# VH-VL binders against Myosin phosphatase Rho-interacting protein (MPRIP): the designs that were tried, part 15

Target 1, 108 residues: Myosin phosphatase Rho-interacting protein (MPRIP), of Homo sapiens (Human) (q6wcq1r43to150)
Amino acid sequence: KPIYGGWLLLAPDGTDFDNPVHRSRKWQRRFFILYEHGLLRYALDEMPTTLPQGTINMNQCTDVVDGEGRTGQKFSLCILTPEKEHFIRAETKEIVSGWLEMLMVYPR
Short names: E, the ipSAE of ESMFold2; O, the ipSAE of OpenDDE; V2, 0.75 times the mean of E and O plus 0.25 times the DockQ between their complexes.

## First folded at step 8 (VH-VL; framework fv_ofatumumab)

Design g2 (from f1 with heavy chain T50E; at its last look DockQ between E and O 0.93; V2 from the best seeds 0.81)
Fold by OpenDDE, look of step 8:
Structure g2 (fold): chain C 108 residues (1-108), chain A 120 residues (1-120), chain B 107 residues (1-107)
Amino acid sequence: as target 1 above (108 residues)
Amino acid sequence: EVQLVESGGGLVQPGRSLRLSCAASGFTFSSYAMHWVRQAPGKGLEWVSEISGSGYETYYADSVKGRFTISRDNAKKSLYLQMNSLRAEDTALYYCAKDYPYDEGYFDSWGQGTTVTVSS
Amino acid sequence: EIVLTQSPATLSLSPGERATLSCRASQSVWSYLAWYQQKPGQAPRLLIYDASNRATGIPARFSGSGSGTDFTLTISSLEPEDFAVYYCQQYDYWPLTFGQGTRLEIK
């Protein structure tokens, strides 16, 4: 069951924030859904018929940290998983705060 | 049917201001990022500005930063471009463009454009 | 900014011929590239997005290919209505940028 959702911006695949050039890459607006079992999925829109473009298993998340230092983008978060770092950001502080609250319970 | 209708263009002297408007219809306006793209006479296309569906995020070309302000009124389904400190090089046909599919940075719908001429 | 260089500047062909238009990016934009067609006195029309996806209503004779820095728009068999100016546009980096255009004219 979905427990939380909303629009966020996602750093494009292949983005390396250690590369200054990549800091000007356009983030991709996606609709994120967090499920009760710890799956975080994102798609092009909120429609149920829209196929997800990706997923993050929050049960494997090792940390959720502020992403501004790494990305230069306000209201950003970095979701750390064994596989990779996932960078997301919100349009407002309130939105990202809500997501942080929902995601910060998973890191182990 | 998606419709975009620009207005507000005209002849102005350098240093003056002008405000462009774009009236949108035929789609859920607030769900889409909107853009201004301009085309100088006989020249190519130049992206000018983008505003997210919510209006919280705005982006500008360096050529207009500090002088132009993009805004929107989702209730009125209207897009605006406040142009201050106009220069001769701002002379162009200004298109209102709808993002596709929502906020990806390319455009599936365009208005007919409104002409801005900056001349002394 | 990402500079997109289109070539050739002008392409003169006859109906029925194959047209190949190039767009080169100053650095990789992955597949975040679109193509537009613009006829005189008209607004641009989206042809291709994500380098190779045809927009809705675009004839099959139009195709896009490429990734990274080199992109190609191909018109397999030109129709009279295809003679126009074509622009590529990247949307991977801010600011969004267009190529300078290729004019496809009738020979």
Scores: ipSAE 0.916, ipTM 0.965, lowest interface PAE 0.5, mean pLDDT 97
Fold by ESMFold2, look of step 8:
Structure g2 (fold): chain C 108 residues (1-108), chain A 120 residues (1-120), chain B 107 residues (1-107)
Amino acid sequence: as target 1 above (108 residues)
Amino acid sequence: EVQLVESGGGLVQPGRSLRLSCAASGFTFSSYAMHWVRQAPGKGLEWVSEISGSGYETYYADSVKGRFTISRDNAKKSLYLQMNSLRAEDTALYYCAKDYPYDEGYFDSWGQGTTVTVSS
Amino acid sequence: EIVLTQSPATLSLSPGERATLSCRASQSVWSYLAWYQQKPGQAPRLLIYDASNRATGIPARFSGSGSGTDFTLTISSLEPEDFAVYYCQQYDYWPLTFGQGTRLEIK
């Protein structure tokens, strides 16, 4: 059951913000759906039946933190999991704040 | 049927301005990032600018930053390019291009272009 | 910015032959690469996206391959309508960039 959703910009897989060349990588617009059991899915469009480009298990999430220091981008968040860091950003402060509220319930 | 129709091109002296328009039909305009891509006579393709479906995010090639402004009016299904401080190297056929599936950065539909000539 | 270098600049072949067009990126663009065909007096037409996926309505004789820095467009058996200019385009980095083109001409 989806409980939250919206368009966000996702840093492409393999982006290393310590590498200056990677700072110009095109962030990917993806539609994110948060399901009540903790799965965060993203895909090319908003249809739940669209094959997802990827998922983040928020039940494995160790922290959700402000991303601006790492990414150089306003309205960005880092989602930390044991496997990797995920970087997202929103077009407005209101959008990123809404996502932070929904996601911050998962870290321990 | 997706259609993109550019207009507003013409002959202009260096240092002057032009405003290009692109009328869109056949798709939900506000859902798609839109782009301007130009082609100088006898030359290859050069990406110029991008605007997100919402209009909140804009991006420019370095050669046009500070001189060109991309914009859109989603109610009128129209894309615009304001071109200030024009230079001879801006001479090109300017295409309006539609992103697919929404904002990936490749273009599934193109207009036929409008010609901009910058010369004395 | 990412420089895409296409080779050869001109490829002269006959209908029925196999065409192989190369695009090399100055650094990895993963699989974020598209191919376009442009005929004289026409806008470009999308052929391939994500390095290997055929766009809607594109004949099966067109195929794309590669990842990272080295990409190939193959036309398995040339038809008369395939003689055109071909461009690769990366969308991994801003600014988006195109290769300089390969002109495929009839021998």
Scores: ipSAE 0.616, ipTM 0.896, lowest interface PAE 1.4, mean pLDDT 93
ESMFold2 (binder alone), look of step 8: mean pLDDT 95; pTM 0.957

Design g3 (from f1 with heavy chain Y59W; at its last look DockQ between E and O 0.94; V2 from the best seeds 0.84)
Fold by ESMFold2, look of step 8:
Structure g3 (fold): chain C 108 residues (1-108), chain A 120 residues (1-120), chain B 107 residues (1-107)
Amino acid sequence: as target 1 above (108 residues)
Amino acid sequence: EVQLVESGGGLVQPGRSLRLSCAASGFTFSSYAMHWVRQAPGKGLEWVSTISGSGYETWYADSVKGRFTISRDNAKKSLYLQMNSLRAEDTALYYCAKDYPYDEGYFDSWGQGTTVTVSS
Amino acid sequence: EIVLTQSPATLSLSPGERATLSCRASQSVWSYLAWYQQKPGQAPRLLIYDASNRATGIPARFSGSGSGTDFTLTISSLEPEDFAVYYCQQYDYWPLTFGQGTRLEIK
C-alpha cells in the first residue's frame, strides 16, 4: 500500500562525490513511492504502469542523514544501507523535510 | 500534438539585449524541463540553458553564464531567454526544445528556431 | 565539460549501403547519450535516446549501440532521405554537450 510519494532528484549510479568531475553529474528526476512495509520505489513518472528504475529496501536502512556535506547540494539526504549509499535531493526544504519525516522511521 | 514556436529574434548591435520567447502547446508544460539550444551559421549544435519544470532550478553554458537568463511562465505555457551584453559569437539560430519524459536532458521536440544576429 | 568527438567528419555513401557513425566521449557517460538527425533548413530530430532506444516514429533501420565512452549509430540500408548531419549528445553531466556532427552525404 503506498503511504507517501513525490518527485525527487536521485544521484546517478556510480557517482563518487570525492571525484570533482562527478559533482557536475546531472541528478535524475524520479517519482518515488514509499510503500507501507518499507519498499521505496522510483520511476520515470508517477504512473503505476511505468517500469520502476529501481528500489531501495528501507527495512535494511541503517541511517538517513543530511546529505549536504557529502554531496554539496542543499536539501539532500543520504539513505544508508549495507549494500549501497543512496543520495536524493529535493527542490525545496519543505519537500526534503517531508521525506525525512517519512524515512526516519526505518533506520535500525 | 506538441508545438514549440520561438519568437523575438532579430538584428542587434553588440552590447545590446534581446528577449526570446517560446510558446508551447500540446503537453503539460509545467511538468517538463525546457531548453534553449543554438546553432551558429554553418556550425553544430550548442546547448545554451535549461530550466526545470517548476522553474526553481536553472543551468547555463559557461559562454552565456551571467549574461543570459532563462525563465518560464507556466500559466502562459511560455519559455523565455533574456539575452544581455550580446556578442558577435551569440549570432545563431535559437531553438526551444522540450525534455522527455520530464527532465532527462535529451530533447524529443524542437521548434523551428528564431534567428539572432549580433553585428555592428 | 564532456567532449563528444564524432567520426568520421564526413561519410560519403550511396543509397542502400550501411552507415556506421561513431561518437566518443572524453569520459564515461554511461548510457546517457542521444542521437539527432538534422536535414538542411530543418530543426534536429531525435533518433535515439539512452544509447539504443529508438524515439517514437523512427524507422527500424536506425539503431544505436554502445555505453561508457564509445557509441555507434548504424543505418542498416540508407534511404535518400537519410543524407543529413547527425549529432550525438550526452546528458550525464552539466553542461549538456553535443558532438561536432557527422555529415552523411551521397557518394
Scores: ipSAE 0.713, ipTM 0.914, lowest interface PAE 0.9, mean pLDDT 93
Fold by OpenDDE, look of step 8:
Structure g3 (fold): chain C 108 residues (1-108), chain A 120 residues (1-120), chain B 107 residues (1-107)
Amino acid sequence: as target 1 above (108 residues)
Amino acid sequence: EVQLVESGGGLVQPGRSLRLSCAASGFTFSSYAMHWVRQAPGKGLEWVSTISGSGYETWYADSVKGRFTISRDNAKKSLYLQMNSLRAEDTALYYCAKDYPYDEGYFDSWGQGTTVTVSS
Amino acid sequence: EIVLTQSPATLSLSPGERATLSCRASQSVWSYLAWYQQKPGQAPRLLIYDASNRATGIPARFSGSGSGTDFTLTISSLEPEDFAVYYCQQYDYWPLTFGQGTRLEIK
């Protein structure tokens, strides 16, 4: 059921990008897996035995937008859900582009 | 067993350059961020630089920014620190440190260090 | 940068006593704080990560607590080998920063 996966960086919980101080917070490298049914999960590593640290229900996603304006970080995306904004970024443009393609189909 | 072995330290005059190396073994080198941490004689620990596992991202302390360059060769399992425009205050024991668990920003393994002395 | 202030600068205790070391951050670092032990002539050794998790191989007498700005390393009953310098380190913000250290010496 996994359809896409790879390493991304995740803004730590509690990060408020309207607070300039938080722009210096270290993003956390996590392994993300997108499942066919629309679940996006992330964990500390790619090992199946590793418990996920969080999930994003992409079926509830209202938008996926470029995150650089909000975060100041290149190759970042903001996943908008009714619950919260999720900020992720990649180390390269190619990687984030791949993720954008996979995630942009969900917003409704 | 994780092993980190630093080399390249020495005595240099201010303004000179030095290149440190760290040979890593005992773990999947490319999976881990690597760090340089230094300790001046009789002083505390100071973070110097970090490089992501892939090598795409690097971070530097303000004290070395623009002068030092961290790099890695994952094929050779080696970490490097190019130090240019050295200053007296750069005198320290330089540790190569392995991230834990992968890229979190703290260090579970350290080398023995290599000494850099900058003096006229 | 996040400034970590450790206290006391020096702590003199005897084996068997309880040691309490403090680390205060200039602003919240949540739980992204580590503790290290360093003995003379040796590289630092990771003791605690995520404020309260003992690293592999670390004796149970070592414990970490706290969140936000105030953190504590506790050694419940000091062993002779525990007398060393202890550093806290935050990894929530760039740049990574260490405290100035607490020297735990034998009384």
Scores: ipSAE 0.899, ipTM 0.961, lowest interface PAE 0.5, mean pLDDT 97
ESMFold2 (binder alone), look of step 8: mean pLDDT 94; pTM 0.955

Design g4 (from f1 with light chain Y91W; at its last look DockQ between E and O 0.94; V2 from the best seeds 0.83)
Fold by OpenDDE, look of step 8:
Formats: structure tokens, C-alpha cells, sequence
Structure g4 (fold): chain C 108 residues (1-108), chain A 120 residues (1-120), chain B 107 residues (1-107)
């Protein structure tokens, strides 16, 4: 069922990138797993026994866009869902490119 | 058992350089962000620098930015702090600290520190 | 940067008494606050993380509470070994910052 996974950094809950102060908030390193049915989950680590801290239903995703303009962070993406915007970023360009490729198929 | 052993401290004159090392054992080194925290004599704790587990991301206190460089060798399970252009105010006990639980920004394990004294 | 202000600077108490230490942040750090204990000649020891979670091996008499800007470390009944300096530390914002410390001394 898992089709893609790896470490990413997640903007903390409540982060408002329109607030300059929040641009200094520390992003949280989490292990993300994308499932073939469109669920994107993240947890504190990659261990199967670790409970997920959150999920994103990619089937409801309306867009996946570059996040640098919004966040000021390189290698970042914004996943747009009806509920909220999710900001993630990778440590390298190669990693984020891989994730973009995997996630960009969902927006509808 | 987690062990962190700092080395490389010493007495140097202002403007000189020093390289600190931290030898880690007892845990999967590459899985954890590592940190340097210093404590001036009789003073409180001051965060100095952080490096992600992969080594791709580094962070510095403004007081050391441009002068200090944090790095790691995951194969050797070693953390480093290259300190250039040292100043008197850099005098401190420098702790190597392990992140908890992985890369959150707080520290569950500390070395005993290595002393850096900058004096003319 | 986030400034953490601890109070009181010094707290003088006797064994068996309750200790209440405060840490106030210049702005909200949500629950991303830790407490450390440091004894003379020793490295700091993590007590509390995420404002209210005891670290492994930390006695139940230690508890943390608070969120946003106001945090409290409570030692329900002081043991002789609890007299030390205590620091709070936030990890919500870069740079990571510590409070200036509270010295808990024996009366």
C-alpha cells in the first residue's frame, strides 16, 4: 500500500506565514508515507509502531504548488486542501522534486 | 548507553581558531540532530549551533554566525565545531548535545563538555 | 529571538516543600518548551519536554504545565538532590533559546 516515503520538514500547526514572526518557527522533521489510495501520513519516525501525528487526504487536494514564495523556505511545497494549506519542505532539491512528482498527480 | 565525549578545547588568543570534536556512541548517530550548547563561567546556557541528522541543515546563533561552522561525520559518529575569529566572549564550556527525540530541538543527552578559553 | 524570563532568580526552600518555578516567553511558543536541571560541575539534565511530558527516568514529583507564554515547573516535594539550577528552553523558534535560570537553593 505505501508507494512513497521519506523524511520531510513540516511547518508547525498554527503557522501563519503572513506573520513575519512565524517565519522563524522551526519546521518539524517528520517521516511521510504516501499510500496508493491517496493518504499522506506523517509520524515522528519511520517505525511502523509509531503512531501517525497527522494525515493529508491527497484525494481532496486541489493543488500542489511551490512554497518558497509563501514560506521563504527553499525546497518547500504547499499542499492545498479544502480544510487547510499544508506546508512541507525537503532538505534537498532532489528530495522535494521527488515528492512533487508523486504529489502533483492528485490535484483536481 | 548514550555517550558523548567532547574534545579540542583549550586556551587561545583572540582571533585564533579552534576545532571542537564530539565522539558519539550508544545510538544511531545519523538519526539525530546534534547540537552545541555553551556555558560561560558562572553563567547560563546558550545554544550555539544545530546540525540535522543528515547534515544538510545547519543553524547558528547570531553570536557565532559567520565564525563558527558545525559539521558531522556520520560514518565516524562525530560532531565538529570549527570556531574561527574567536573572541573573549566565546569563552565557555562547550557541550555536545543529542537531540530528543530525533530532530525537535531539545536535548536529552549531553557530554561533559570541553573548555574553551579565549584570552590575550 | 524568543526571550525566556525565569522567576524567581533564586528560590530558597527546604526539603519536603513544594517548589514552583516560572518561565515566561516574550511571545507564544505553544507547547514547545523544555525544562532542564543542572547541578554544579554537571551537564544539564532534561526534565520536561513539550511543556508537560517528563523525560525518561524523571521522578513523578517533577511536573510541567503551561502553554503559550507562561510555563511552570513544579516539584511537589523537594528532595535534597533537587537543589540545583533549572533552565527552561524553547524550540518553537530559531534561534533556540534558554531562560536565564532559577537557582533552587536549600534554606
Amino acid sequence: as target 1 above (108 residues)
Amino acid sequence: EVQLVESGGGLVQPGRSLRLSCAASGFTFSSYAMHWVRQAPGKGLEWVSTISGSGYETYYADSVKGRFTISRDNAKKSLYLQMNSLRAEDTALYYCAKDYPYDEGYFDSWGQGTTVTVSS
Amino acid sequence: EIVLTQSPATLSLSPGERATLSCRASQSVWSYLAWYQQKPGQAPRLLIYDASNRATGIPARFSGSGSGTDFTLTISSLEPEDFAVYYCQQWDYWPLTFGQGTRLEIK
Scores: ipSAE 0.872, ipTM 0.951, lowest interface PAE 0.5, mean pLDDT 96
Fold by ESMFold2, look of step 8:
Structure g4 (fold): chain C 108 residues (1-108), chain A 120 residues (1-120), chain B 107 residues (1-107)
Amino acid sequence: as target 1 above (108 residues)
Amino acid sequence: EVQLVESGGGLVQPGRSLRLSCAASGFTFSSYAMHWVRQAPGKGLEWVSTISGSGYETYYADSVKGRFTISRDNAKKSLYLQMNSLRAEDTALYYCAKDYPYDEGYFDSWGQGTTVTVSS
Amino acid sequence: EIVLTQSPATLSLSPGERATLSCRASQSVWSYLAWYQQKPGQAPRLLIYDASNRATGIPARFSGSGSGTDFTLTISSLEPEDFAVYYCQQWDYWPLTFGQGTRLEIK
């Protein structure tokens, strides 16, 4: 059922990049698992049985765009849903490029 | 059992360099962010630097930016702090500390520390 | 930089009493606050993480509460081994910062 996975950094809930102080918030390291049916979940470790910290329904995703302009962080993406914006980033370009490829199939 | 053992402290003159080491055992070293925290004699705790498990992310207190470099060797399960251009204000007991559960920013295990004294 | 201000600076109490230690942040750190205990000549010991969760092996008499800017560590009935210095620490923002400490001393 899982089709992709890896460690990413997630901007904490409530982060407002228009507030300059929030740009120094510590991003949260989470293990993300993308499931075939479009559920993207994240948790404190890579075990599928670990209680997730949260989920993103990629079937509701309206866009996946480069995040650097908004976040000030290299290798970042913005996942747009009607509910909210999610900001993720990777430690390397190779990692973020792999995730972009996997996630880009969902927006219409 | 988690063990963290710091070494490399000593008495040095201002402007000189010193390298601290921390030997880790009892956990999967490469999975955890690691930290240096210092405590000047009779004073409180001051965060110095953090390095992610992979080593790709590093962070420094403003007081040490440009002078100190944190690094790790995951094969040797060792954490390092290269301290250049030392000042009297850097005199402290230096602890290495392990993150929990992986890279959250608080510390569940600490070494006993190694003392750095900077004086002429 | 987030400044954590602990009060009181020194708290003088007897075994069996309740201790209440305060930590105030200069800006909201949500619930990303930890508490540590440090005895002379020893490394700090983690007591509380995420404002209210006890670390492994920490006795139930220790409890943490609060969110945003106002946090409290409570020791419900002091034991002789609890007389030490206590630090709060936030991890919501870089740089990571500690409070200046509260010394809990025997009266």
Scores: ipSAE 0.719, ipTM 0.910, lowest interface PAE 0.9, mean pLDDT 93
ESMFold2 (binder alone), look of step 8: mean pLDDT 93; pTM 0.946

Design g5 (from f1 with heavy chain Y100S, light chain S31N; at its last look DockQ between E and O 0.90; V2 from the best seeds 0.84)
Fold by OpenDDE, look of step 8:
Structure g5 (fold): chain C 108 residues (1-108), chain A 120 residues (1-120), chain B 107 residues (1-107)
Amino acid sequence: as target 1 above (108 residues)
Amino acid sequence: EVQLVESGGGLVQPGRSLRLSCAASGFTFSSYAMHWVRQAPGKGLEWVSTISGSGYETYYADSVKGRFTISRDNAKKSLYLQMNSLRAEDTALYYCAKDSPYDEGYFDSWGQGTTVTVSS
Amino acid sequence: EIVLTQSPATLSLSPGERATLSCRASQSVWNYLAWYQQKPGQAPRLLIYDASNRATGIPARFSGSGSGTDFTLTISSLEPEDFAVYYCQQYDYWPLTFGQGTRLEIK
């Protein structure tokens, strides 16, 4: 079952934050849902019928760190998985803090 | 039906201020980012500013940064553009535009615009 | 900023002909490219989004193609009402930017 959710901004696929040009790329507004079994999914909207555009298995997450240093964006997080780094950010400090609290329990 | 109605345009001298308004209807206003786009007489389109649905994030063209302020009142379904330190090059028809269904950054609905003329 | 260069500046054609409009980006914008039509005295109208998707209500004769840096708007068979100015716009990067426009005029 869903345990947490809300709107976040997601870095577009292919974004390379080591490339300063990519730091100007628009992040994409997506609706994120965290499930109790550790799946983090995101979709275009909050509708249950909307197919997710992607998922992150938080059970495989190795770390969740502040993303501002890497992305230049405030209120951003980097979710590290063996597969790739996932960059998300919130519109406010309060929102990102809530997500950090929910996600930081997974790294192992 | 989506409707956007701009107002507040007029003739002002350089250095003066003007506040544009956009009244929105026909959609869930707070769910969409809103934009201002302007068009100088006989010229092309120029993006001016964007504000997220929540109002927490704002973006500005370099040409207006520090002088213009975009804001919104979701309760009133209104978008605003406070324009300070106006310059002759700010003369344009100013459009209020609604973002795409998922706030992708393209404009699926436009108002008819309000004219701003900056002249000494 | 991403500079979008449209070509040609002016395109003169007759009704029934095929129109091909180009938009080139200074850097890749993936498929985050929109096309607009603007008639005199009117606000722009969205034609294409995501490079190749027609907006609601847009006739099938309008089509968009391309990705990365090179994009094309095609009008398969021009109707009298299609003569207008067309703009491309990218939304991959801040600031959002438009091309300078192509004026499609009747020959």
Scores: ipSAE 0.902, ipTM 0.962, lowest interface PAE 0.5, mean pLDDT 97
Fold by ESMFold2, look of step 8:
Structure g5 (fold): chain C 108 residues (1-108), chain A 120 residues (1-120), chain B 107 residues (1-107)
Amino acid sequence: as target 1 above (108 residues)
Amino acid sequence: EVQLVESGGGLVQPGRSLRLSCAASGFTFSSYAMHWVRQAPGKGLEWVSTISGSGYETYYADSVKGRFTISRDNAKKSLYLQMNSLRAEDTALYYCAKDSPYDEGYFDSWGQGTTVTVSS
Amino acid sequence: EIVLTQSPATLSLSPGERATLSCRASQSVWNYLAWYQQKPGQAPRLLIYDASNRATGIPARFSGSGSGTDFTLTISSLEPEDFAVYYCQQYDYWPLTFGQGTRLEIK
């Protein structure tokens, strides 16, 4: 029941962009899959048997905003949930624009 | 079997240029970030530059920014380092290195290196 | 820049002994740390990644431990072929950095 998927870069766990040195942390290449019921999961690769490393519940999402001001990185997004902030980015504007369209339907 | 073969090293005067090449085989070249790492005579290892599999993202050590340019040709399975405005401190053995399967940033395969000597 | 400090600079041990090599990071690199072995005239060889995972083909006598700022490479029973220089490397931050090396000498 996947409805969207692709490679993105994920900011590592524990990253706090209010700490300027964290802007130089190496982002992690992960394969993201958005499911029809609003779970956004990511794994090391695109193989169906690879266990997900994490899940973002987009149904709990309060906002999806441009991430460049916070992260210092082009083509980045901040996904805000009550539990935490998630930071993703793409290599090109076309890729990030596609993801924004898919994710932007969730905040209310 | 992964193979990385560097070439293009030599003896040059300060201020001159060299272009290093690395021929890759035994893996899907375009799927991996690639690196240059150097080792001055009798010294430790120093990371120089990285290029993503797509070629869109490049990173450089501060000591080489503005002077060195990393590039790749995925059709030829080749990695390059254009080295301009060479200095004595650039004298080293230059290794080509392949990133890990998920571009995590550690180097799971290395070439044997090509020597660059910068001296009057 | 993350500075990795290795100790001791030189370690002299006999075959069959246990070697313990230390790497300390100037700030936390979580578990994003690798170890390499380099023999004279050869390219480095990956031993350990993610602080504790052995690379393909690395003998079980090599083990890594630690997280955050303090990391250890242990060789449980030294073989004559283990004479080499050992480097740690972090990949949590740009620029990628290496420690200065520990030279392991077999007595």
Scores: ipSAE 0.733, ipTM 0.913, lowest interface PAE 0.8, mean pLDDT 93
ESMFold2 (binder alone), look of step 8: mean pLDDT 96; pTM 0.968

